# VHH binders against Growth hormone-regulated TBC protein 1 (Grtp1), part 10

Target 1, 359 residues: Growth hormone-regulated TBC protein 1 (Grtp1), of Mus musculus (Mouse) (q9d3n8)
Amino acid sequence: MDPAERAQAARARVPRIDPYGFERPEDFDYAAYEEFFSTYLVILTKRAIKWSKLLKGNGGVRKSVTVKRYVRKGIPLEHRARVWMAVSGAQARMDQSPGYYHRLLEGESSSSLDEAIRTDLNRTFPDNVMFRKTADPCLQKTLYNVLLAYGLHNPDVGYCQCCAQKPGSSAGLRSSLTGMNFIAGYLILITKNEEESFWLLDALVGRILPDYYSPAMLGLKTDQEVLAELVRMKLPAVAALMDGHGVLWTLLVSRWFICLFVDILPVETVLRIWDCLFNEGSKIIFRVALTLIKQHQEFILEASSIPDICDKFKQITKGDFVTECHAFMQKIFSEPGSLSMTTITRLRKSCRAALQAQS

## First folded at step 18 (VHH)

Design w1 (from t1 with D31E)
Fold by ESMFold2, fold request of step 22:
Structure w1 (fold): chain B 359 residues (1-359), chain A 121 residues (1-121)
Amino acid sequence: as target 1 above (359 residues)
Amino acid sequence: EVQLLESGGGLVQPGGSLRLSCAASGFTFSEYAMSWVRQAPGKGPEWVSAISRSGSYTDYADSVKGRFTISRDNSKNTLYLQMNSLRAEDTAVYYCAKLEYTGDRPTFDYRGQGTLVTVSS
């Protein structure tokens, strides 16, 4: 069968709406997807069997060398909520806080918080059938509740000040809430549970990624500079290119960090990254970023201008390298080499100090 | 109508070999990943092995890895399972199945009567 016949046949077999409720884009390669998924389905089958045995034998889930190995190979979708809650510490926080989430929902919101959330609701996942106003049930109310509760829970989140940020200056960001709404939306889709989504959001925003979503975004800015230092250490030719053009890393990678790759990488790959993020913490973001850059180093080095560098960084998040999520995840643990939290903590300290001295 | 016809089972001594076949009809066999599942008397179904639609990727339950080999011939619409070094615990009815993803998990769609494998001295 020729390529055109295969593409048409694949389009007839693959649903227009993916398993997470997202409409596939108009240029979606249905034939390539079928090839990928046929292999991935065999992988998922073995993972489902292995996890079923592990979860029966343990009676519960906690961090261990065995769980870490299983998480790196992927958590079956049917177990993701349970495992994420366990390995992130979110389950323990929820168990220690009976009624707390619901009491937050009884609190009074400020006009600024309410307006920021409502603005983000209308723009969150317009291509997801479950988030449209016409959906029944519509997940926008669930998303509103989670974001409202989190804003009240953590006043340092930049809801009250983020609406004043202008797009297009250096970061191109509309507000700090924009990343949180995408993150919370994915959590809701996976957990199908409002309170669990809140506690997982707290694990990410409050503990794994401190100060990413505060008004100053100091944690986010720090980690972008940490990536720059890691590239200087591990990929010096790329660092020389960036230094030669005077490129600010925030222009290239801000959405990678603030949205945790949502709408940057394919959904299956994002979920595999999050599996590891909840278990192993923020070093996973650096492993993903370094792997993307290292794999495409020769392509990046062809750049001749800042706009060309930006365009190449958009392009490296596409294609088979990231679509084949199982192979991709194997590479994030081999390609960057050694990367410890001790090293990251040291770099964070020095990069934060440099940023604060500048201000 | 989808049809799956398993064959090749029988009585074999421990350490012996058998080759199972599954003839498929009523659907486009080459477009689906396939699986073998088995069911011992009085037990629930147990996954044995799976193969991608092209045959390019295979995997096995830990209990059979290294002893069993799954394969397919898309030109003959046939799935195979080569079973070597058979053990008493391999005694079961073996079914071939379309491997699908339903909701949030893999599922096995099998419709045949299966083929009985008995490993006994």
Scores: ipSAE 0.837, ipTM 0.953, lowest interface PAE 0.6, mean pLDDT 89
Fold by ESMFold2, fold request of step 22:
Structure w1 (fold): chain B 359 residues (1-359), chain A 121 residues (1-121)
Amino acid sequence: as target 1 above (359 residues)
Amino acid sequence: EVQLLESGGGLVQPGGSLRLSCAASGFTFSEYAMSWVRQAPGKGPEWVSAISRSGSYTDYADSVKGRFTISRDNSKNTLYLQMNSLRAEDTAVYYCAKLEYTGDRPTFDYRGQGTLVTVSS
């Protein structure tokens, strides 16, 4: 069959709207997607059977060596919300806090918080049919409520005191809230539950990724420097290239960290990363980043300038290596080698101190 | 009209072998992942194995892995299940199924009468 005819036949079989409500782009490779998904469907079938048996075993989902192994192999979509709530601690927090989310929604918000959220609503997932104003129901209301409640719950995120005092200074607050709006949007799409999305957002922003979304973003900046140090330890040729050109890591990877790979990696891959992120915490981000860099080390080393390095870092997040999410997830647990929380904590301490000394 | 016709079942002694076949028609067989599902008397359906559309990827239920081999011949629109080292608990009606993803989960579309495999002395 002619490649154009094969592509057209695949387009007729694969829905234009994916299961999460996103329109596929005009240049989407439907034939390649069908090939990928045929393999992945066999994997998903085995996982669905295994998880059905695990959940039938008369116990709740709790952190364990067995659950960690199952999560690393992938959570079936039909169980994803339940498992995320359980392994992240969000379910326990919600159970201990009856009525709290709804009481936050009754609270008074500032003009600056309300304005920032409403501005972001119109640009969050314009390619998702459920977030359009014409949708019924439209998830913009749900997203507004989750972001409002979280801003009131955690004032260090919801309000930047310096931004509130400056005309036109909402750019910094908008950037921080923009990262959270993408994250909250995905949570809403997966949980289909406003309150659960709030508590999962709290698990990520409040516990797994501390100080990522504060006005100074010190945790985010620290972890980008931690990645730089991990690359020095594990991928010294790449580190030498960066040093030789004087490249700042924040220019290359900031969106990887602040948006948790949303709109960077394919949706199926992002969800598999988040499966592990909720269960095992922030070390998963470093494993993903190191795996992307290591896999493409020779390609990155071909760079001859800072713009070339930036372009290569955009390119390494595309293609079959990241689209084939099951194989990709296997590699994030083998390719970086050992990576303990003890090592990460030590590096965070030294990198944070170095950043504060630079002030 | 989608049709799936299973064959190759029969009576076999423990430790024996059988090869099941499934002739597919009414759809483009090579476009779909396929699966075997079995149902023992008085029990619900049990997944046995699945194979990707090209045949490049296969997997099996733990109860049959190492003893059963799924394969396909897209030029003949036929799915196969080679069953070795058969045991009494393998006794069931075996169905060929088109493997699909519906809503948020895999689903099995099986429409044939199945083929009975009886493992007994």
Scores: ipSAE 0.844, ipTM 0.956, lowest interface PAE 0.6, mean pLDDT 88
Fold by ESMFold2, fold request of step 22:
Structure w1 (fold): chain B 359 residues (1-359), chain A 121 residues (1-121)
Amino acid sequence: as target 1 above (359 residues)
Amino acid sequence: EVQLLESGGGLVQPGGSLRLSCAASGFTFSEYAMSWVRQAPGKGPEWVSAISRSGSYTDYADSVKGRFTISRDNSKNTLYLQMNSLRAEDTAVYYCAKLEYTGDRPTFDYRGQGTLVTVSS
């Protein structure tokens, strides 16, 4: 068959809008997607059957060895909201706080909080049909409410304008005001529930990712230094390359950490990462980052300049390695080797102290 | 438009073997993952096995793994299920289905009468 006719036939079978409401990009390889998804659909079918049996007669899923194993193999989309709420502790917090979310929405916001949120709304997922102003219902209002409520819930996070990258800056650390708009947007798409999205955002921002979104962003800066140390320990040739060029890790990986790979990795892969993130915590971010770097070590080592290193770090987030999400997730639990929260906590303490000494 | 025609069922003793076939038409068979689903008397549908469009990836329900083998011949638009070491609990009407992803979950598109497999002494 002619490649153009094969591509046209694939386009007829694969919807232009994906299951999450995103339009596929103009250069989307429909034929490659069909190959990938045909295999993944068999995987998803067995996972759906196994999860249905696990969840039968059990109202709440709790952390356990069995649940961890199932989560690592993938949570079916039909159960994601329920399982995320359970394993993150968000369900317990919501149950303890009847009416609280709605009382936050009755609170008074500042003009600067409102303005910051509304600016981010206009940029959040323009390629998603449910977030367009022409959608009915339009999820921008839902997103506004979740972000407003969270800013009122945690004023340290919600009022910090000094963390925002100014429009027109050539040195941007991130593509959004806080990155939380992308995170909340995904939560809304998966849960289809405004209040649940708020409590899951609280689980991520308030507990799993300590001080990522505070004014100083000390947690975010610390974790980027922790990654640098882990690379020094596990991938010394890469560390030597970075040291030799004087590259700051924040230049390479800041969006990976602050946006939790949204718009960096394919949606299916991001959701599989988040499955594990809600269950096992922030060590998952390091496992993903180390796996990306390790897989592409030889490619990264070919770099000859800082712009070349930056370009290679963008490129390693593309292609079949990350699109084939089931295989990718298996690798994040084998390729980095042993990595415990005890080790992460120790490195965070050391790196935080070093950052504070130099500031 | 989609048509699936199951055959190969019958009466067999425990420990015996059967080979089911499913003739497909009304769609491009080679472009779709396929599945076998069965329904025992008085029970709801049960997933049995699935196969990717090329045949490169297969998987099975725990109850049949090691005894059943799913396969396909895309040149003949035919899906197969080789069933060995049959047990009484395998007694069911077997349907082949086009495997799809609809909304937030896998779904089975089956429209044939199915083929009855009876395992009894």
Scores: ipSAE 0.814, ipTM 0.950, lowest interface PAE 0.6, mean pLDDT 88

Design w1 (from t1 with D31E)
Fold by OpenDDE, fold request of step 22:
Structure w1 (fold): chain B 359 residues (1-359), chain A 121 residues (1-121)
Amino acid sequence: as target 1 above (359 residues)
Amino acid sequence: EVQLLESGGGLVQPGGSLRLSCAASGFTFSEYAMSWVRQAPGKGPEWVSAISRSGSYTDYADSVKGRFTISRDNSKNTLYLQMNSLRAEDTAVYYCAKLEYTGDRPTFDYRGQGTLVTVSS
């Protein structure tokens, strides 16, 4: 068959709407997807069997060497919510706080919070059929509740402060708000449970990624600088390119961090990343970023201008390398080499201090 | 109608070898990943091996890894399982199964009548 014929045949076989409700883009490579998925299905089969055995044998999922290994190899969709809840500590918090989520929803919210959330709802996954206003059930309602509850739970999150900052700082605040809604959306898609989604969001924003979504976004800015330092250490040629052009890393990777790769990488790849993120913490984000950059180092080094660099950083988030989620995940644990939390913590301290000194 | 016909089973001594075949019809064989599953007497079904639609990727249960080899010939609509170094614990009815995804888990809903493999001295 001619490549064109093969492509057409694949397009006829693969649904336009993916299993998570997203419309596939017009330039979607259906043939590549079929090949990927056929391979991935074999992987999923073994993983399903292994996880089933693990979950039957143990009254619960506890952090262990075995669990870490299994998580890195992927959590089957049927078990993903349960495992996320367990390894993140979200389940324990939920169990310790009976009725807390519902009490939050019964509370009084500010008009500013409500407006901010509604604005975000309109921007959240317009290409997902489940988030449409006409959907039944309508996940927008669920998303609203989760975001509302979280905004009330954590008033330090930028949702509440958007009203107080001067019009010029609006771009950064808008970006922070746009990240959390996407994260919450994916949590809802996976858990299919409103309260669980809230507690997982709490795990991410409250513990794993502190200060990412604060008005000052100091945690986010810090981690971007940490990435810059890691790149300097591990990929000096890329660092030299960035420094030579005076490129701010925030222009390149801010969305990676704030959205936790949602709408940047393929859905399945993001979910695999999140499997590890809930289990191992924020170091996973750095591993992912470093792997993307390292894999495409030569391509990046061909850049001759800031716009060109920006474009290349967009391109490296596309294609077979990121679509093949299993191989990709293997790479994030091999390509960056050693990356300890001790190192990250040290760099965070120094970078944060530097940022504060500049303010 | 989907049809899967397994063959090649029989009696073999420990350490022996068998090659199983599965003839597929009623669907486009080359478009589907395939699996072998087995069921021993008094036990539940056990996944043995799987292969992608093109044959480019294969995987095995830990119990058979290094001893069994799954392969396919899409031009003949046939799935194969080469079994070497057979053990008594490999005694089972072996089934060919179409590997599908329901949206949240793999499934083996389509399988044949199976072929009996008996490993005994």
Scores: ipSAE 0.922, ipTM 0.977, lowest interface PAE 0.4, mean pLDDT 93
Fold by OpenDDE, look of step 18:
Structure w1 (fold): chain B 359 residues (1-359), chain A 121 residues (1-121)
Amino acid sequence: as target 1 above (359 residues)
Amino acid sequence: EVQLLESGGGLVQPGGSLRLSCAASGFTFSEYAMSWVRQAPGKGPEWVSAISRSGSYTDYADSVKGRFTISRDNSKNTLYLQMNSLRAEDTAVYYCAKLEYTGDRPTFDYRGQGTLVTVSS
């Protein structure tokens, strides 16, 4: 068959809408996807069997060496919400706070919070059929509730402060808010439950990713600098390139971090990353970033200008390397080498101090 | 109509070998990942092995890993299972199954009668 014929045949077999409700782009390689998914389906089969056995034997999912190993190999979609809830501690918090989510929703919200959320709803996953206003059920409503509840729960997040700050600081706040709606959206897609989505959001924003979504975004800025240090340590040639051009890492990786790779990497890959993120914490973000950079080091080093560097960093988030989610996940645990939380914590401390000294 | 016809089963001594075959018809065989599933007397079905549509990727249950080999010939619409170093616990009816995904989990579509493998001294 002619490559064109093969492509057409694949396009006829693969639905335009993916299992999560996203419309595939016009330039989507259906043939490549079929090949990928055939392989991945075999992997998923073994994982499904293994997880089923694990979940039947235990009254609950607890952190263990076995769970860690299984999570790294992927959580089947049917168990993903349950496992996320368990390993993140979200389930325990939910259980300790009966009715809390509903009480939040019954409370009075500020007009500013409402407006901010509604603005974000309209731009959240326009290519997802489940988030359309005409969808039934309409996940926009769910998303609104989750974001509202969280805004009320954690007033330190950018949603609540949009009301208090002067007109000039609006651009930075808008960017911070743009990440949380995407995260919440994915949580909703996986859990299909508002309250669970809320508690998982609380786990991510409140515990795993401290201070990412505050108005000052100091935690986010810190972690970007931490990445820069890690790149300097592990990928000195890339660091030299960045330094030579005076490139700010925030221009390259801010969206990676604030969106937790949502809308940056393929959906399956993001979900695999999140599997590990909930179980092992924020170090996973650095592993992912380092792996992307390391894998494409030669390509990046060909850059001759800041715009070129920016373009290359966009390109490295596309293609077969990131689509092959299982192989990708194996790489994030091997390519960066050792990356301990002790190291990350140390770097966070030093980088944060440096940032504060500059302010 | 999807048809899967298993063959190659029989009586074998421990340590022996068998090769199972599955003839597929009624669907485009080369477009589907395939699996072997077995059911021992008094037990539920157990996944044994799976193979991608091109045959480029294979996986096995831990109980058979290193002993069994799954393969396919798409030109012949045939799935194979080479079973070496057979054990008494391998005694079961073996089924060929089309591997599908419902959107949340893998599923096995097997409609054949299966082939009986008996490992006994």
Scores: ipSAE 0.915, ipTM 0.976, lowest interface PAE 0.5, mean pLDDT 93
Fold by OpenDDE, look of step 20:
Order: structure tokens, then sequence, then C-alpha cells
Structure w1 (fold): chain B 359 residues (1-359), chain A 121 residues (1-121)
């Protein structure tokens, strides 16, 4: 069978809509996907068996060396929501706050918050069939509720403040809100539960991530600078290139961070990252970023202008390296080398102070 | 109709070897990942090994790792399991299964009668 025939045959076998409801792009390589998935299916089989055994024995999921190891190797989709709820502490918070989510939804919301959320709903996953207005069930409704509840729960998040500030400062705030929508959307896809999605969102935005989604986005800006410092330490040639051209890292990686790689990396790869994110915390974001840069260091170093650098950073988020999620996840734990929380904490402190001094 | 026919089982002494075969028909064999599953008397089914459609990737249960080798010949529509250093606990009926994904978990489609492997002194 010639390559064209193989491609056509693969297109006939692989659904256009992925398991998460996303339409595959027109240029999707179905043959490559089949090959990838055949391998990944074998991996998933062993993981499913291991997780089933683990979950049957303990009555619950607790953080442990074993759980950490298993999470790094991936959580089967059937158990993913349960495990995320457990390891993030979201389950405990939910259990301690019976009826809290529903009380939030019964409360009075501002017209500004409502409008902001509705505006973002229309922009969230236009290529996902489950988020269409005509879908049954309609996940847009679920997304609205989750975002509304969270906006009420955490008024310091940009959703509430965008309502108070004048139209001109709107671009940065819009980007922040868009990121949260994507995150909430993925949570809904995985949990298939509105309240659980809320509590997982609370875990991410409220505990795991620093103030990424505050109006000032100081936590986000800080972590971008931390990445810059990590690149200086581990990838000095890349750092020199960036400095030589005067490129701000925010132009390259802001979307990576604020969206937690949603719509940047393949869905399965993002979910694997999130497995670790919920279990181990925000350090995983740096590991992912450093791994992407390190893997494509030579390619990046060929850049001769700022637009070229930007283009290359877009390109490194595509292709087989990021599609092969299992191999990719192995690389994020090996390629960056040592990355201690002590170092990250120190860098966060210094970078944050520097940013505040400049404001 | 999907057909899977297992063969090669028998009585063997501890430390011995057997090679199982599975003849597949009724589907495009080369397009599917395949697995071996076994069931011991009084026990539930246990996954043993799996292989990708091209044969480029293989994995094993911890209980058989280093002793068993899964392979396939797509030109012959045949799956193999080389079993070395057999133990009494390996006694079971062995089934060939088509490996599929339901969207949330892997599943095994095995329709054959299996082949009995008995390891005894």
Amino acid sequence: as target 1 above (359 residues)
Amino acid sequence: EVQLLESGGGLVQPGGSLRLSCAASGFTFSEYAMSWVRQAPGKGPEWVSAISRSGSYTDYADSVKGRFTISRDNSKNTLYLQMNSLRAEDTAVYYCAKLEYTGDRPTFDYRGQGTLVTVSS
C-alpha cells in the first residue's frame, strides 16, 4: 500500500472527533496517530491494571512514593478525576463544605461578571462539539456555572476586577480570563462533574499556582522571569540569544503558563502534565518549558530576529516530540536535571521583588 | 467474524519452556495491538503481555517480565508468546486477545477457547 493509500485508510478508521470532543484539524496525520496510539494503548493497558489494583486495595488515594511514581506514568482516564480530586486536596475541601458550591450559584452576581464570562464562553473551544450551544448536554452551561461560582468564591481573580476597571486596560485581563476558561473546560471534560470541576479549579488557581490570574498577574510575571533565570543557568546559549535580541519571555511563554499548556500541546500530553501538576505542584510547569526549549535548542539558536524566535517557539510545541506523551513525560523528569523547590522559591522571591521595584 | 485460535499449550516441568501461537482471522490483524491474557483455576483473568500493531513496542506483567516474550508475524496473522523459566504459578488457560480502547480504558476482545499450560513436577 502506498503512503497515500495508507493515509486514506487511516482517515477512514480514526474518528474526526477525538475522545474529548475536539475536531481534528484538516491536516491531521491520521496514520501517525494510529501508530502512536497503538504503542500508547499497550502502555495504558499496564497502567490501567496497576491503578486498578492500587485503588482496590486502599479504599482511597493518598500521596505516597508509589502514587507519585504511578502519576508520572499516567493516570488512566477512568480514574483521572478521582485521583486529581484526592491528590490535590479538592475532595477534602468539597467534603468539608457541603452545599457551598450551590450556595455560590444561588447568590447575587454582578452584571459585569456575567457579561465577562459569557463573552469568554463563545471563545472557549469552538472546535469542541460538546461546548456547542446545541450540544446535549451543553457543557457551555456547565462552564458558565463553574466560572461564575469561582468568580464569586475568589473575588481577587481578574473576572471580578475586570468589571470594575475602564475599557482600556482590557487586553491583558482578557487574556487571563481566557486562560481560566480553558482550564475550567478541561476540568469539566475530565470530571464530567460541575462541582468537582469547581473544586479542582480552586485547587489550581487558589493553591497550586501563585497569583496567575490576579489583575496584576504578578505571580505569572514572576514565574516567567524565574524561567528566564533557569534558562540562564541551564541553557546559557539560549539565554544569550534572548538577551542579544532583547526578547521578553512573556511574549514567548505567557500562554504556556496561563493556559497550563491547553491548546498549546496535544490534549493527552496536557492531561499527563496535569496529572503531575495536581500531585507535585507548579514545578512541573518549569520542567515542561525547559524540556521543550532544551530539546529544540539547536533549532532555536538558528533564529536571527525576534519574529523568527517567536515562530520557533510556536513550532517547538508541535510535532512528534510533544505528541508522544509518554516519552515526553519521561523527558521532563530527566532533561532539565535538578530543579529543587528551594531554588524555585528563591528565584520567585528575587524575581518578584525585582518586578515590584520596577512598578 | 473475528476468530482467535490459540495453540502450543501442554504439560511442562518447572524451569521448562513453551511457545504459544494464536492464529487470527476475520479482521485486519496488522491494524490492532494484541495481548495475551491467562486465567488460572479459581482465579480471575490476568493480563500477561501486549504488543503494538507493528510489534515495535511490547510490555509485560511484572510476574512474567524477563521470562516471557511476546511477538507477532503480521504476514501470517499470528501472535506468539515465548514462555521460558516456567513456574507452577504460570499454570493457566492462555487466551489471545485483540486490544481495543473504549474511550476510557483498554479492553480485551478474546473469543478463542484458549490453550492450557500446566507447569508441574
Scores: ipSAE 0.902, ipTM 0.971, lowest interface PAE 0.5, mean pLDDT 93

Design w1 (from t1 with D31E)
Fold by ESMFold2, look of step 18:
Structure w1 (fold): chain B 359 residues (1-359), chain A 121 residues (1-121)
Amino acid sequence: as target 1 above (359 residues)
Amino acid sequence: EVQLLESGGGLVQPGGSLRLSCAASGFTFSEYAMSWVRQAPGKGPEWVSAISRSGSYTDYADSVKGRFTISRDNSKNTLYLQMNSLRAEDTAVYYCAKLEYTGDRPTFDYRGQGTLVTVSS
């Protein structure tokens, strides 16, 4: 069968809506997806068996060398919410705070907070059937509640600056630098539980990535400079290219960090990254970024201008390298080499100091 | 109607070999990943091995890795399991299954009578 006939046959078998509720784009390669998923299904089968045995007892999931290895190999979707809650500390926070989330929802919201959230709701995942106003149930109300509760829980969050926007939106639309609406949306899709989504959001925003989402976004800006330093240490030819054109890293990678790769990488790959992010913390973001850059180093080095560099950084988040999520995840733990939280902490201190001296 | 017919089981001594076959009909065999599942006396089903639709990717339970080899012949609509270095704990009824993803998890669709493998000295 030729490629066109194979594509037509695959389109008849593969649903237009993916398992997470997202419509596939018009140019989606259904035949390639069938082959990818057939392979990934074998991987998922072994992972499901291994996790079923691990979870067989009546105890909770606890961090360990074994759990770390299992998480790196992928958490089965049926267990993902439970494991994320356990390894992130969100379950413990939720258990220690009975009724707290619901009391936040009883609180009085400000007009500005309410309008910022509602603007984000209308633009969050327009290509997801569960987030459309015509859906029954519609996840927009769940998203509103989670974002409202979090804004009341953490008043220092800079949610009132801009509203988050899906990449590729028209020029007349407003953009948000927070990204929390996209993150909360994914959490809701995975947990199907409003309160768990709130506590997982708190784990990310309040502990794993502190100060990414304040008005000054100092933590976010710091980590983008940390990436620049890691690239100088590990990928000096790329650093030389950036220096030669005077490129600001924030222009290239800001959405990678603030949205935790949502709408940047394929859904399956984002979820595998988040598996590790909840268990191992923020070093995972640097491992992903370094792996993307290293894999495409020759392609990036072909660039001859700032717009060309920007275009290449958009292109390296597409294609088979990132779609084949199991192999991709193996690469993030081998290709960057040694990367400790001790090193990251040192770089954060120096980069933060440099940014504050500049300001 | 999906039909799966397992064969090739029998009595064998420890260290011996057997080759299981599964004849498939009632569906487009080449479009589905496939699996072997076994059930020992008095125990629940245990996953043994799986293979992608093209045969390009395979994996095995830790207990059989290195001793068993899953394969398929899409032109014959047949799934195989080569079993070497057999042990007493491999004694079970072996079932061929269509591997699917249902809801939030992989599922095994098996409907044959299975084929009994007995490993005894």
Scores: ipSAE 0.829, ipTM 0.951, lowest interface PAE 0.6, mean pLDDT 88
Fold by OpenDDE, fold request of step 22:
Structure w1 (fold): chain B 359 residues (1-359), chain A 121 residues (1-121)
Amino acid sequence: as target 1 above (359 residues)
Amino acid sequence: EVQLLESGGGLVQPGGSLRLSCAASGFTFSEYAMSWVRQAPGKGPEWVSAISRSGSYTDYADSVKGRFTISRDNSKNTLYLQMNSLRAEDTAVYYCAKLEYTGDRPTFDYRGQGTLVTVSS
């Protein structure tokens, strides 16, 4: 069969809408996807059996060496929500706060918060059939509730301020600035439960991540500087390139952090990252970023200008390397080498202090 | 109609070897990942091995890893299982299954009668 014929045949077999409701792009390589998924299905089979056995034996999922190992190898979709709830501590918080979520929704919200959320709703996953206004169930409603509840729960989140930029600022910039709507959207897709999504969001934004979503976004800026320092330590040639051109890391990686790679990497890859993120914490973000940069170091070093650097950083988030989620996840635990929370914490402290001194 | 016909089973001594075959018909064999599953007397089904559609990737249950080898010939619509260093605990009916995904979990499509493997001294 001609490659074109093979491609056409694959296109006929693979649904245009992926399992999570996203429309596949026009240039989607269906043949490559079939090959990928066939391989991944074999992996998923073993993982499903292993997880099933693990979950039958225990009254609950607890953090352990075994769980850590299994999480790194991937959580089957059927168990993903349950495991996320358990390892993140979200389940415990939910259990300790009966009716809390509903009480939040019954409370009075500011017009500013409402408007900000509604603005984000319209921008959240336009290519997902489940988030359309005509969808049944309509996940936009669910998303609204989750974001509203969280906005009320955590007033330190500058959800409203990021949206208050004047009507002329591109819709894309607003969505990129909040990132929380995309995170909540993925949580909803996986949990299919409004309240669980809220508590998982609380786990991510409230406990795992620093203050990414504060009005000052100081936590986000800090972590970008931390990445810069890690790159300087581990990838000095890339650091030299960046310094030589005077490139700000925020221009390259801000969306990686604020969106937790949503809409940056393939859905399955993001979910695999989140498996580890919930279990091991924010160090996973740095491992992912460093792995992307390290894997494509030679390619990045070919850059001759700031726009070229920016383009290359976009390109490294595409292709087979990031699509092959299982191999990718193996790489994030090997390529960066040692990366302790002690190191990250130290760097956060120093970088944050430096940023505050400049303000 | 999907058909899977297993063969190659028999009586073998511990430490012996067998090669199982599965002849597939009624579907495009090369488009599907395939699996071997076994059921021992008085026990539930146990996954043994799986292979991707092209044969480029294989995986095994821990109980058979290093002893069994799954392979396929798409030109012949045939799945194979080479079993070496057989043990008494490997005694079971072995089934060939089409490996599918329901959207949230893998599933096995059994169509054959299986082939009996008995490992006994």
Scores: ipSAE 0.928, ipTM 0.981, lowest interface PAE 0.4, mean pLDDT 94

